# VHH binders against c9jj37, part 35

Target 1, 291 residues: c9jj37
Amino acid sequence: MEPLGLVVHGKAEPFSAALRSLVNNPRYSDVCFVVGQERQEVFAHRCLLACRCNFFQRLLGTEPGPGVPSPVVLSTVPTEAFLAVLEFLYTNSVKLYRHSVLEVLTAAVEYGLEELRELCLQFVVKVLDVDLVCEALQVAVTFGLGQLQERCVAFIEAHSQEALRTRGFLELSAAALLPLLRSDKLCVDEAELVRAARSWARVGAAVLERPVAEVAAPVVKELRLALLAPAELSALEEQNRQEPLIPVEQIVEAWKCHALRRGDEARGAPCRRRRGTLPREHHRFLDLSFK
Below, E stands for the ipSAE of ESMFold2; O stands for the ipSAE of OpenDDE; V2 stands for 0.75 times the mean of E and O plus 0.25 times the DockQ between their complexes.

## First folded at step 20 (VHH; framework vhh_4orz_3)

Design s6 (at its last look DockQ between E and O 0.02; V2 from the best seeds 0.00; counts 0 for: pae O 3.7 > 2, placed apart)
Fold by ESMFold2, look of step 20:
Structure s6 (fold): chain B 291 residues (1-291), chain A 122 residues (1-122)
Amino acid sequence: as target 1 above (291 residues)
Amino acid sequence: EVQLVESGGGLVQAGGSLRLFCAASGFTVSDNYMAWLRQAPGKRREWVAFIYSGGSTDYADSVKDRFTISRDNAKNTVSLQMNSLKPEDTAIYFCAKRSYDWPSGYRVYDHWGQGTQVTVSS
């Protein structure tokens, strides 16, 4: 006769259902959040938040204030994403949707919820398409999510023309755009890429209320102007005069490639073709080396 | 400036159909992310349907296969075809534009219409 303890478990679904019933439920709630730009009220329970999330443990402390609870303002997170976080904290499960998963992922990173972050990443990869990929790339660059970034870049390389036309492309930060402009695998011609970069800079200029040239400065060197034909460079110069985008020195370097009839292999990749580069007469001498 | 105007709401019997329209000005709907949301009495505003700038669509589980979001780029409008309506669909329906909010890092609905009432009886 030897005393043995045995861990026994009740059914998980009724337990989860009971906790799910408390999500955004004022019954027994001891904290109220005012969430998002719409300032929606969300009721919650300190003990569940604090035991499941160090961010909330630090934000809320161990003791409520005296009297009527004061609202906690979370002004940036969208309500739908915040409710998804609560669902996960209360029940260890949540349903994810393509239209909102990037907001849930962002909240998971900001609140230090590593398991939710990983689950969101897996879902993003599963539902990734041309309409989502640039927004996903922006999130990946913002939070240093290297695996997601690589996946997004590869997707955009395979669907370059479609991806460059999306609103998500136009809303990319300079830091997110740089990996794309550095890629030899883009399936677009350089003339089209210059137009896409100008469109991107115009949107950024309008949103940030800054000049187009200032917005473009961090990325413009990645445009491979030596691949453009002389007529295209001439048109670019006229466009640049009307709406400055590219420093004149960069255009001059492209003209020097034509004048000297050589590729500048010493300068790295300024004349290296991309997968989508359309042929031009002068490309025949870009592979030639000089001293 | 940017404006969204909803129309097409009304009173409909359960099982019926209704089509909502959203006229946009100050921006091009086909270059943007657009959504329909709804707010039932005493509830928070909830997402119903979403159309991406490239044209793909997503729907809330409660309306999937009954509602269809679409856009007419020539008229610069977004529409919501609602079939097999249920009393639970009773709400004010809003058209919204989603944008990236760079300071916060979130995608947010930054412009809204005033809403159009849909009431489903029975």
Scores: ipSAE 0.775, ipTM 0.918, lowest interface PAE 1.2, mean pLDDT 89
Fold by OpenDDE, look of step 20:
Structure s6 (fold): chain B 291 residues (1-291), chain A 122 residues (1-122)
Amino acid sequence: as target 1 above (291 residues)
Amino acid sequence: EVQLVESGGGLVQAGGSLRLFCAASGFTVSDNYMAWLRQAPGKRREWVAFIYSGGSTDYADSVKDRFTISRDNAKNTVSLQMNSLKPEDTAIYFCAKRSYDWPSGYRVYDHWGQGTQVTVSS
């Protein structure tokens, strides 16, 4: 009878602490990374990275030898995020911070670290606030993180006025902005939403060195201009002449709704009230339903 | 004592070339991480090029394919060949040594020279 062995476990904390001490430690290191835009050197151990992460296994190769040029340049990952990744790989634990968690999440996704990704997602949801939510939404949309996206959208719906005033909002991609503009649950008036969209487009225009109207083109169709009062539409039209944002045809369509006193031709999203839509006199002619 | 002395700067027309030199003393260039940095008026100092102890090189995107960093081990010098110069390249250029800082756990610039002025006219 072969003696049955029993697996016994030592204390986890000392073990983890010992391995943590090797994070970015040149001692016994056999690989150096150059990370971030500042090209910060980070020291690591090939065997630990390879056994814990398939990305690094492929990157570093299976055979120790002159085959992998050192240093390994990873210019797109911030240093703090990379160190967090190493901490996790070395210790199966990580200290997460609000200011860097999205970068760590991004790194986790890029390196295929599923468990770290989940930990980051849980942390983001826990610390989610008005200042973080748009950035989180952008990350969610970029990497197809559906649950996070839903949570971010829901949060913004509940805190629409504040969220639209954040820097994060101004830096959203069109792809990230679209789900918001399509939402019936935004707690903001359409006039404010138009202003926010203009601000968003202006920032994008400056960054991309493209006309405001061109930057806004993918999203402006989601603005529900028919909800605006005649005076507001007139003002918008005047502003649009000075600084083109919205196609004239879209404004004309809104005027048609007013002229015809019916919204049935536009019973789609363009005439539907949002949760934060302020009442106007002409809304009585629009079969406006609140969802 | 560790010392770095830059030379080779000057006035050059756009499209022209310059070669900068850095003479190091007190340490061996080939055993260290070396860099060229530059600082334009009113701007922050930025890295331009790196040369690792192993001889590998890296460049900022703005200077890639135009600048070349190299070293002469026998002379204990680092050089920066700058071709196709642009007005945007106008700056004081510094040669710097980069070392590992144990307390912080980061590589830091521990020594640099007085710099050499490069001016590119349009």
Scores: ipSAE 0.023, ipTM 0.506, lowest interface PAE 3.7, mean pLDDT 90
ESMFold2 (binder alone), look of step 20: mean pLDDT 81; pTM 0.819

## First folded at step 21 (VHH; framework vhh_4orz_3)

Design t1 (at its last look DockQ between E and O 0.02; V2 from the best seeds 0.00; counts 0 for: pae O 6.4 > 2, placed apart)
Fold by ESMFold2, look of step 21:
Structure t1 (fold): chain B 291 residues (1-291), chain A 122 residues (1-122)
Amino acid sequence: as target 1 above (291 residues)
Amino acid sequence: EVQLVESGGGLVQAGGSLRLFCAASGFTVSDNYMAWLRQAPGKRREWVALIYSGGSTDYADSVKDRFTISRDNAKNTVSLQMNSLKPEDTAIYFCAKRGYDWPSGYRVYDHWGQGTQVTVSS
């Protein structure tokens, strides 16, 4: 027998537009959020949130409280990102933009929205450039997004000079900076990398209200001071006197490489060149490797 | 001390042009992310344009191809050139600095100017 019944479909766009019109719309709204540092009121509909998102199901529960309920405070997420999440929950679609996609991604991770997270990741990769890459790396490290992290590191290795001069670089965590400093593929000379690390540590010191040297401690051993010429090491010592960054022991190990006319693999002081290492006269004394 | 002071607002006819300026002190504009936002009466504050520390730019859909954000390193200022103005562009325009907020993990506008009024009439 032939099957009975036929599934028919209306036009998707008018249906989606109708639901989109309810985003941040007090009509039929039964929950109000106070969102972000601007404390923006955002009106929403519990049934749509709860059926689409376990985070909101748990946050809102099944029944409103008695009387006029208190607004739900979401103090950290920016309003634009929260509205994007709502649009996705209501319509299963949302337009993503380079300026805000990292905030939408962060919210998607925090709210357990796996499909939105994957869509944001695909978009980040498509719009990745020198101006976005360090901020994207920070998000990837914060949430353990290994594929994004690998793509960001490779991008920075290929565009090192430009990437290290961005504000996003200065705002990296130590955990995000370490893979970069360990890389032999970085296209930057060590003297410049030391300057970049000091700039990075100054920003962290201001934010954390801690000395520059304390901020730099987790990463500073990855600087390859043996690659610096004696005049450069001497200048570094004077800079270190005025603004401590690098433990004196590490500078001493670099001087030992000059005195012994060899690299010191046994001391754990890396002397391997990076792709961007500029030649110095003493480099002919170090062990050379192709890595 | 970080301060942002907007100027250049005023009344303009639809189709006209206006250029806003933001004078920054206490930090270097070209080392930071700088943005323009706007707030129309009774509406939420909305993002208009962003210039990244490396110089690339992004624009809201509503102003793309009509507005241009730029910066002047010598004067430490950010500008917003607004062309083909529409009555919908009427708002208070704010200059803002975007920074990373470590406690929340979000990028936020951590410093704002007081705003400059732009009114577009037909």
Scores: ipSAE 0.768, ipTM 0.919, lowest interface PAE 1.3, mean pLDDT 89
Fold by OpenDDE, look of step 21:
Structure t1 (fold): chain B 291 residues (1-291), chain A 122 residues (1-122)
Amino acid sequence: as target 1 above (291 residues)
Amino acid sequence: EVQLVESGGGLVQAGGSLRLFCAASGFTVSDNYMAWLRQAPGKRREWVALIYSGGSTDYADSVKDRFTISRDNAKNTVSLQMNSLKPEDTAIYFCAKRGYDWPSGYRVYDHWGQGTQVTVSS
């Protein structure tokens, strides 16, 4: 009978410290990456990357040979985020910062690093604030991170006035904006939401070099125009003539609601109040739940 | 002493071409990483192109397919061929040697030229 061995463990800290010293160390390195927009060289060890990450295993192959490009170019990952990834791969630990955690999260997702992804997600939730939440929502939507998406939406619902005034809000994709516009829990009046949507569409129009109305088309249907007073609708029409944003048909439907003194859910125009909707005289006729 | 001297800058119309030169002394260009950077008025200096010691090249997205970096080993020079120039390409262009800073673990530009002005008119 071969003697059964017992696995015993040394001290973890000295081990991790030693391996951390190899991160971006050209000594004994056998691979060089070129990363980020600034094209920084980052040195690494093929065997460590390959054993810790399938992405790098495939990228680097089994043999250092003429077929492996050196340096390996990774132009889309920021240098700071890449170094965080290496730290994690080498030490099974990582120092995360609020300013870079979303980039690290993105890299973790792209490289298939599930544990690092989870660590990043926990950190994001912990440090979530008004300035970060829209950017976090965008990342969540982009990569299908459902729990993070829910947390971000809930946060924005609670802090709607502030969140809508951030740069992050203006840079949201239509896909990320839609769950917000569909929410009954936003603590903002519909008039403010329309203004915010216009601002959002203007930024998108400039970036994409497309008309404002075209950029807004996927999301404007979620605006609840029937909640606006007649004077506000008239003002919106005038503004829309100068700068098209909302289809005329959608505005007409809102006027019909006023004329008929009823909300028509069947016509696809939401007449439900949001949490932050300011009361108006005609609202007594829109909410069927109060009948 | 290491020295880099840029030349070839000037005024050109949009859609035009210009070729910049960088003469290096005190080191061998073919043994080092060489880069072109540019700085527009009121903007930060940005990387434009890089040639590795092995001869491979890389470019910023804004200049890809328009600019070409090359070197002449015999003359110990680096060049930047700029085609299809745009007004947004207006800047001072710098030649730089890229070294390695051991304490930080980063590649750094350890030597710079004085720069050459490129102006693209609309």
Scores: ipSAE 0.021, ipTM 0.360, lowest interface PAE 6.4, mean pLDDT 90
ESMFold2 (binder alone), look of step 21: mean pLDDT 82; pTM 0.821

Design t2 (at its last look DockQ between E and O 0.90; V2 from the best seeds 0.68)
Fold by ESMFold2, look of step 21:
Structure t2 (fold): chain B 291 residues (1-291), chain A 122 residues (1-122)
Amino acid sequence: as target 1 above (291 residues)
Amino acid sequence: EVQLVESGGGLVQAGGSLRLFCAASGFTVSDNYMAWLRQAPGKRREWVALIYSGGSTDYVDSVKDRFTISRDNAKNTVSLQMNSLKPEDTAIYFCAKRGYDWPSGYRVYDHWGQGTQVTVSS
């Protein structure tokens, strides 16, 4: 018979509590970070960071530091998200909140923390709502998180009116907005979608210090102007003269569709209805099935 | 110019209530994410509550069911109703706007008020 050892276990909570007490604690600390735009000092312990995270192993090196190291600057990550990462590294657990989970997820992706990334994704899905979904979509597009992206798009398709009115929508990148504008499943009328796109472009223009038309250029061709009534197109032309958003050529193509009573197949989906497209009298006269 | 001005702080007995107000100018509170944070003596500034642009709210566990964040869009203010106050709630309370930092891709608190002192007696 072969002799065998027995694994025995101490109580988990006192062990975790002891390690948690070291989070941001200068006792035994051998590295100090300056974190976020507030440049908050955060004390940490190289052995825990390096053994749990290849990013920190490479950032800090394997040689032990002195007891009073020079600060390591992490100028972008918010302090709350960084502390959540530290708690996870120290205790293999962390409390997540809806208000900060996307920042923790972003940090987990950037630091190569696969398990924390997956735990954050599960939490995002659980707490996803109208107020979070566009912010989550942006993160998903930025990091190529296809499953989260699909879930966010589906959610927005089902809650389009409300989602388009959120701050998160207004702050989407063009790359994140494109999948939404390409969707036939949006439950929003095209006149409202044009207004939402203008609001989106205004916010981007103010923040990025670029003209509204330049901000809108990557996405405006996805607006389906032929679905607008002639009075709505005329109003759009007046708005466009006062605040340019849509190239004149695109508005001209919409007028051609009205005049010829045909869809413009050459421009992709300019005449296809969306789920939320409200009926208009002229839709009877367009050959919307000509595709 | 974005400004945030807190008010309503003061001294209160344990178990009592206070309502904090944050008057915002230079932007519309209902179009943004607004938060309350607090800084106890010798501690870092920590998140307490958030109200999203669509109106949903989040709270740190220690104040859930006791504090309520709300906004008045007509007055362009954010408020924090604080009930069942405890001595550990003693702190300077800050109103903050949460914004998107395009260079980093993180959302951060980009504008702050000067804070209002809340002191809860044992």
Scores: ipSAE 0.768, ipTM 0.918, lowest interface PAE 1.2, mean pLDDT 89
Fold by OpenDDE, look of step 21:
Structure t2 (fold): chain B 291 residues (1-291), chain A 122 residues (1-122)
Amino acid sequence: as target 1 above (291 residues)
Amino acid sequence: EVQLVESGGGLVQAGGSLRLFCAASGFTVSDNYMAWLRQAPGKRREWVALIYSGGSTDYVDSVKDRFTISRDNAKNTVSLQMNSLKPEDTAIYFCAKRGYDWPSGYRVYDHWGQGTQVTVSS
C-alpha cells in the first residue's frame, strides 16, 4: 500500500514573487519574443508557457531547443499586455490597469486564457467610466462578450452626452454603434445624436479613405429624423448638400411625417422618442401614435 | 506633421518637485489620449500617466498621489507635475500620443517626443 501523503502548501507570496522575477528575465530563459509594433524583446521560459497555456504549447512545441531559439514574433499584441499575460501565466496573478485592461482582455481571448479573461471582465466592469466604455463596447462586440456589451450599452444610455464626446465613440465600428442608435434609452437629443454620428462618420471616412456617406450608410437609418423640428430638418438638408451623410430619401420621409401629422406612421422606431429627446411642438402628434 | 516636444527636465534633490511640459503640434491634445512614459537606464520604457480625451487620468502605482498629469487645451500642451521625487524616478521622460491602430484593434503609442532627462539625487 503506497503511503497516503498529505499535500501541504507553503507560503504563496514568496513563491509568486520568485516566479514573477522570471518574467522577461533572460536568466534561464529559452525563448525570446519580439512583441508589439515597438518590437520589444521579451524573454520567457518555454516549459512554463507550455504547461499553462495551450496556445503557447502549440506555438513553441514540446521539443527542447538545442540552443538559443529564434525569436518568436508577436507583432500585434502590445508589449504591456503581453507582459501582463506572462505575469498571469507565471504567478496566477496579474496587476491590471484601466489603461491597458482591454488589451489584456483581448490577449486573453486570443490565447484562450479563460480565467484571465474573466478577471479582466470583472475589472473592466468595476472601473467602467465615460472614457473607457466605448472602447469596452467595441471589444465586447468584437469578441461577442454579451454581458459586457449589455453593461456598456446601459452605461452609455445613462451617460450619453459625455460618452458621445469621447475619442472612443469616434472610433467605434458600425457594429458597435448600431445598438446605441437603436436604443430608446439614450439620454441625448436627436439633433445632438445626428451631430455625433456625423463626427463619427468623418473620422471613419478619413481612416478608411471612404466617403462620409458610405461609412455612415449602415447606421444612419437608425437616426430618428422625424423627431427634429422643421427648422432643424431644413438645416440638416443644407448641411447634407454640402457634406452628404444621410440619404435624401430618409430626410424626405421625415418631412412626410411632419406633413401627414399622422400618429399611425409614427409607430415605427424612427418616430419613437428617446429618453433624452427634447420636446418639440410636433411631438404631440407622435405621442398620439403610441396610445 | 505630428510633433511632440518635451521640456522641464533637470536635476533635483530627493523630495523636490519638477513640472514637465509637452508641446504638441499637428493634432489637438484634447481630442486624443496623451501619456507620459519614462525610461530609466538599463530598463524598459514604462507607462507613468495617462489623460483620456474625456479628461480622466490614470497613474502607475509608484507615482500615484505624487504625480499629476494635466493638459492646457488653449496651448495644446500636456504637463506632468512631479512632487516628492525619489531617486527611483530618475529617467528620460517621454510625452506620447496614444492612438488607435485600426488594423490590430489595439491602442498604441504612435508618436513620441525626444524626451527630457529627469535626475533625482539622493
Scores: ipSAE 0.438, ipTM 0.770, lowest interface PAE 1.4, mean pLDDT 91
ESMFold2 (binder alone), look of step 21: mean pLDDT 82; pTM 0.820

Design t3 (at its last look DockQ between E and O 0.85; V2 from the best seeds 0.63)
Fold by ESMFold2, look of step 21:
Structure t3 (fold): chain B 291 residues (1-291), chain A 122 residues (1-122)
Amino acid sequence: as target 1 above (291 residues)
Amino acid sequence: EVQLVESGGGLVQAGGSLRLFCAASGFTVSDNYMAWLRQAPGKRREWVAFIYSGGSTDYVDSVKDRFTISRDNAKNTVSLQMNSLKPEDTAIYFCAKRGYDWPSGYRLYDHWGQGTQVTVSS
């Protein structure tokens, strides 16, 4: 066997530091982005972007277009997240923060940066808490990130009352809320869950300028009204007259469960308890586990 | 009408302390995400401190253990206690509200104050 050449390596940190100095640096820059709501100018270098990212390779092409140069507008991505993407592309590293990691993750998905996406996911899991979990769930549902979604749902199931009170909960899409409302493991009583759903629908109604009942329509059937005591159901009925949330038919089905002294899914009234369901006298018709 | 008004800026010697205040109207501070950002001369506006609706906080590394973001829900205000100030902390400080932009799916600062100048002399 003959000796072969040897690959040698310089120190990584000085190499990365040199490339980091070019992030948002007009020196040698050949492209300018206008980024985010602030319309912030961000200078960049085509060769680095195209070599590291197929999205930018397609966006920028191999040659500048003809005519007067104009900035490339990226109006939706926040500047902080875009700069984090650039730092990663230039240096293969980036510092992540809890307050902005979901925006970096969103950008990584949209730009097809699979390694950055995975690094962001690892960071989100590491820093996940009650204050972050609903926003993380929304991102997971939006982009079909199944493992993150499962982690978020499990976390919310374990910290249900706190999670339901967060701003992130109120800002969930219907698609993100549905897995929570379907869960038997939610540690919250149904009366409290109805109140949480109303609060959720009111925020959506204000943002979308639609009636509360219309916002709630995709999710309200997941509320298990048969679990409510008669006094609670009466109170809900009165609230529903003042601010409609739940179709009257669903409330009627819950009253039928009380009148017939049984929970019967064939009658359209969901009766399965959750982990956090507080006992009521009529629940004895639902508990088949005792002897 | 959402409005944010900062106050409490001024001139201070290195090593000193200063407390910034942000009075909010048109929304409830405790139901929202709030931040302090700063813009030093020749630099872009950068995040300094963040407080979540549930009350947890985050800080950029350069100010951790020196700055404290807090809120007073009765007065509907956010404050930034700034201790052990350095000349590098010289900047215009902005109070901001982070909102969720449903069309884009991004969490964005959607309202800003006018800013308050902090100058730290050597």
Scores: ipSAE 0.760, ipTM 0.915, lowest interface PAE 1.3, mean pLDDT 89
Fold by OpenDDE, look of step 21:
Structure t3 (fold): chain B 291 residues (1-291), chain A 122 residues (1-122)
Amino acid sequence: as target 1 above (291 residues)
Amino acid sequence: EVQLVESGGGLVQAGGSLRLFCAASGFTVSDNYMAWLRQAPGKRREWVAFIYSGGSTDYVDSVKDRFTISRDNAKNTVSLQMNSLKPEDTAIYFCAKRGYDWPSGYRLYDHWGQGTQVTVSS
């Protein structure tokens, strides 16, 4: 009869603390990373990285040989995020901060660290606020994190005025902006949305070195111009002549709605009110369900 | 051209106070994420405090309740009030702008000044 063994456990805290002391410690290290645009040297241990992460296992190989460049350059990941990743790999724990959690989340996704990803997601949801939500939405959309995306959209719907005024909003991709512009639950007037979209497009135009209208093309069709009063549409037309943003055809469709005193869903011109839409005289003709 | 110029550093006794200033040009501080960083001799640069575009703030644990980051929108400046200073706070302090790297999706420090020396004597 083979003697039955029992697994017993030592204290976890001293063990974790000891391993944490090895993070970015040149002592006993056998690999050096050059991290981020700042080219920060970060020291690590191949055996620990390889046993905890498949990405690093592949990157570092099985044998210390001339085949692994030293140092290993990781130019895209910020140093703080990388150190958080190492902390997690070494200790199975990580201290997360509001200002860097999205970078850590991004790194976790990149390196295939599922547990760290989940911890980051939980933390993001916990600390979600008006300054973080647009950036979180961008990350969610970029990596297909559906639950986070839904949470962020819901938050923005509830805090639309504040969210649209953040730097994070201006830095959204078209893909991340679209679900917002499609929402009936935004607590903002359409005129304000048009202004926000213009600001967004201007930032994108500058960064991407592309015309404003070109940057805006994927999202402007979601603006509900028929909700604007005639005076507002006229103002928009004038502004559009000076700085093209919206296709003229879309503006014409809005005018048709006014002329016909009805919405035309068949023409692809949304005329549904949003939660924050301010009432105007012509709205009584656009949506019969709200009479 | 984007520029950041730090000032207000100096020698202070433990328990004392300093106020650092950062004058920004070429961009609007209220539209950006701003931070104070510090680098002690032989150590890496580390974050100390953040102020977000919406005005919320964040601090590293070691300076929490002692340091306060703020901005003056009219003057386009960022400040760091440092109270109850400790020898461990001795470092070069940098004012930094945190930007967005579009290709990678990461936020990075894209600009910082020459720094100002803070020395806390025991």
Scores: ipSAE 0.361, ipTM 0.753, lowest interface PAE 1.4, mean pLDDT 90
ESMFold2 (binder alone), look of step 21: mean pLDDT 80; pTM 0.810

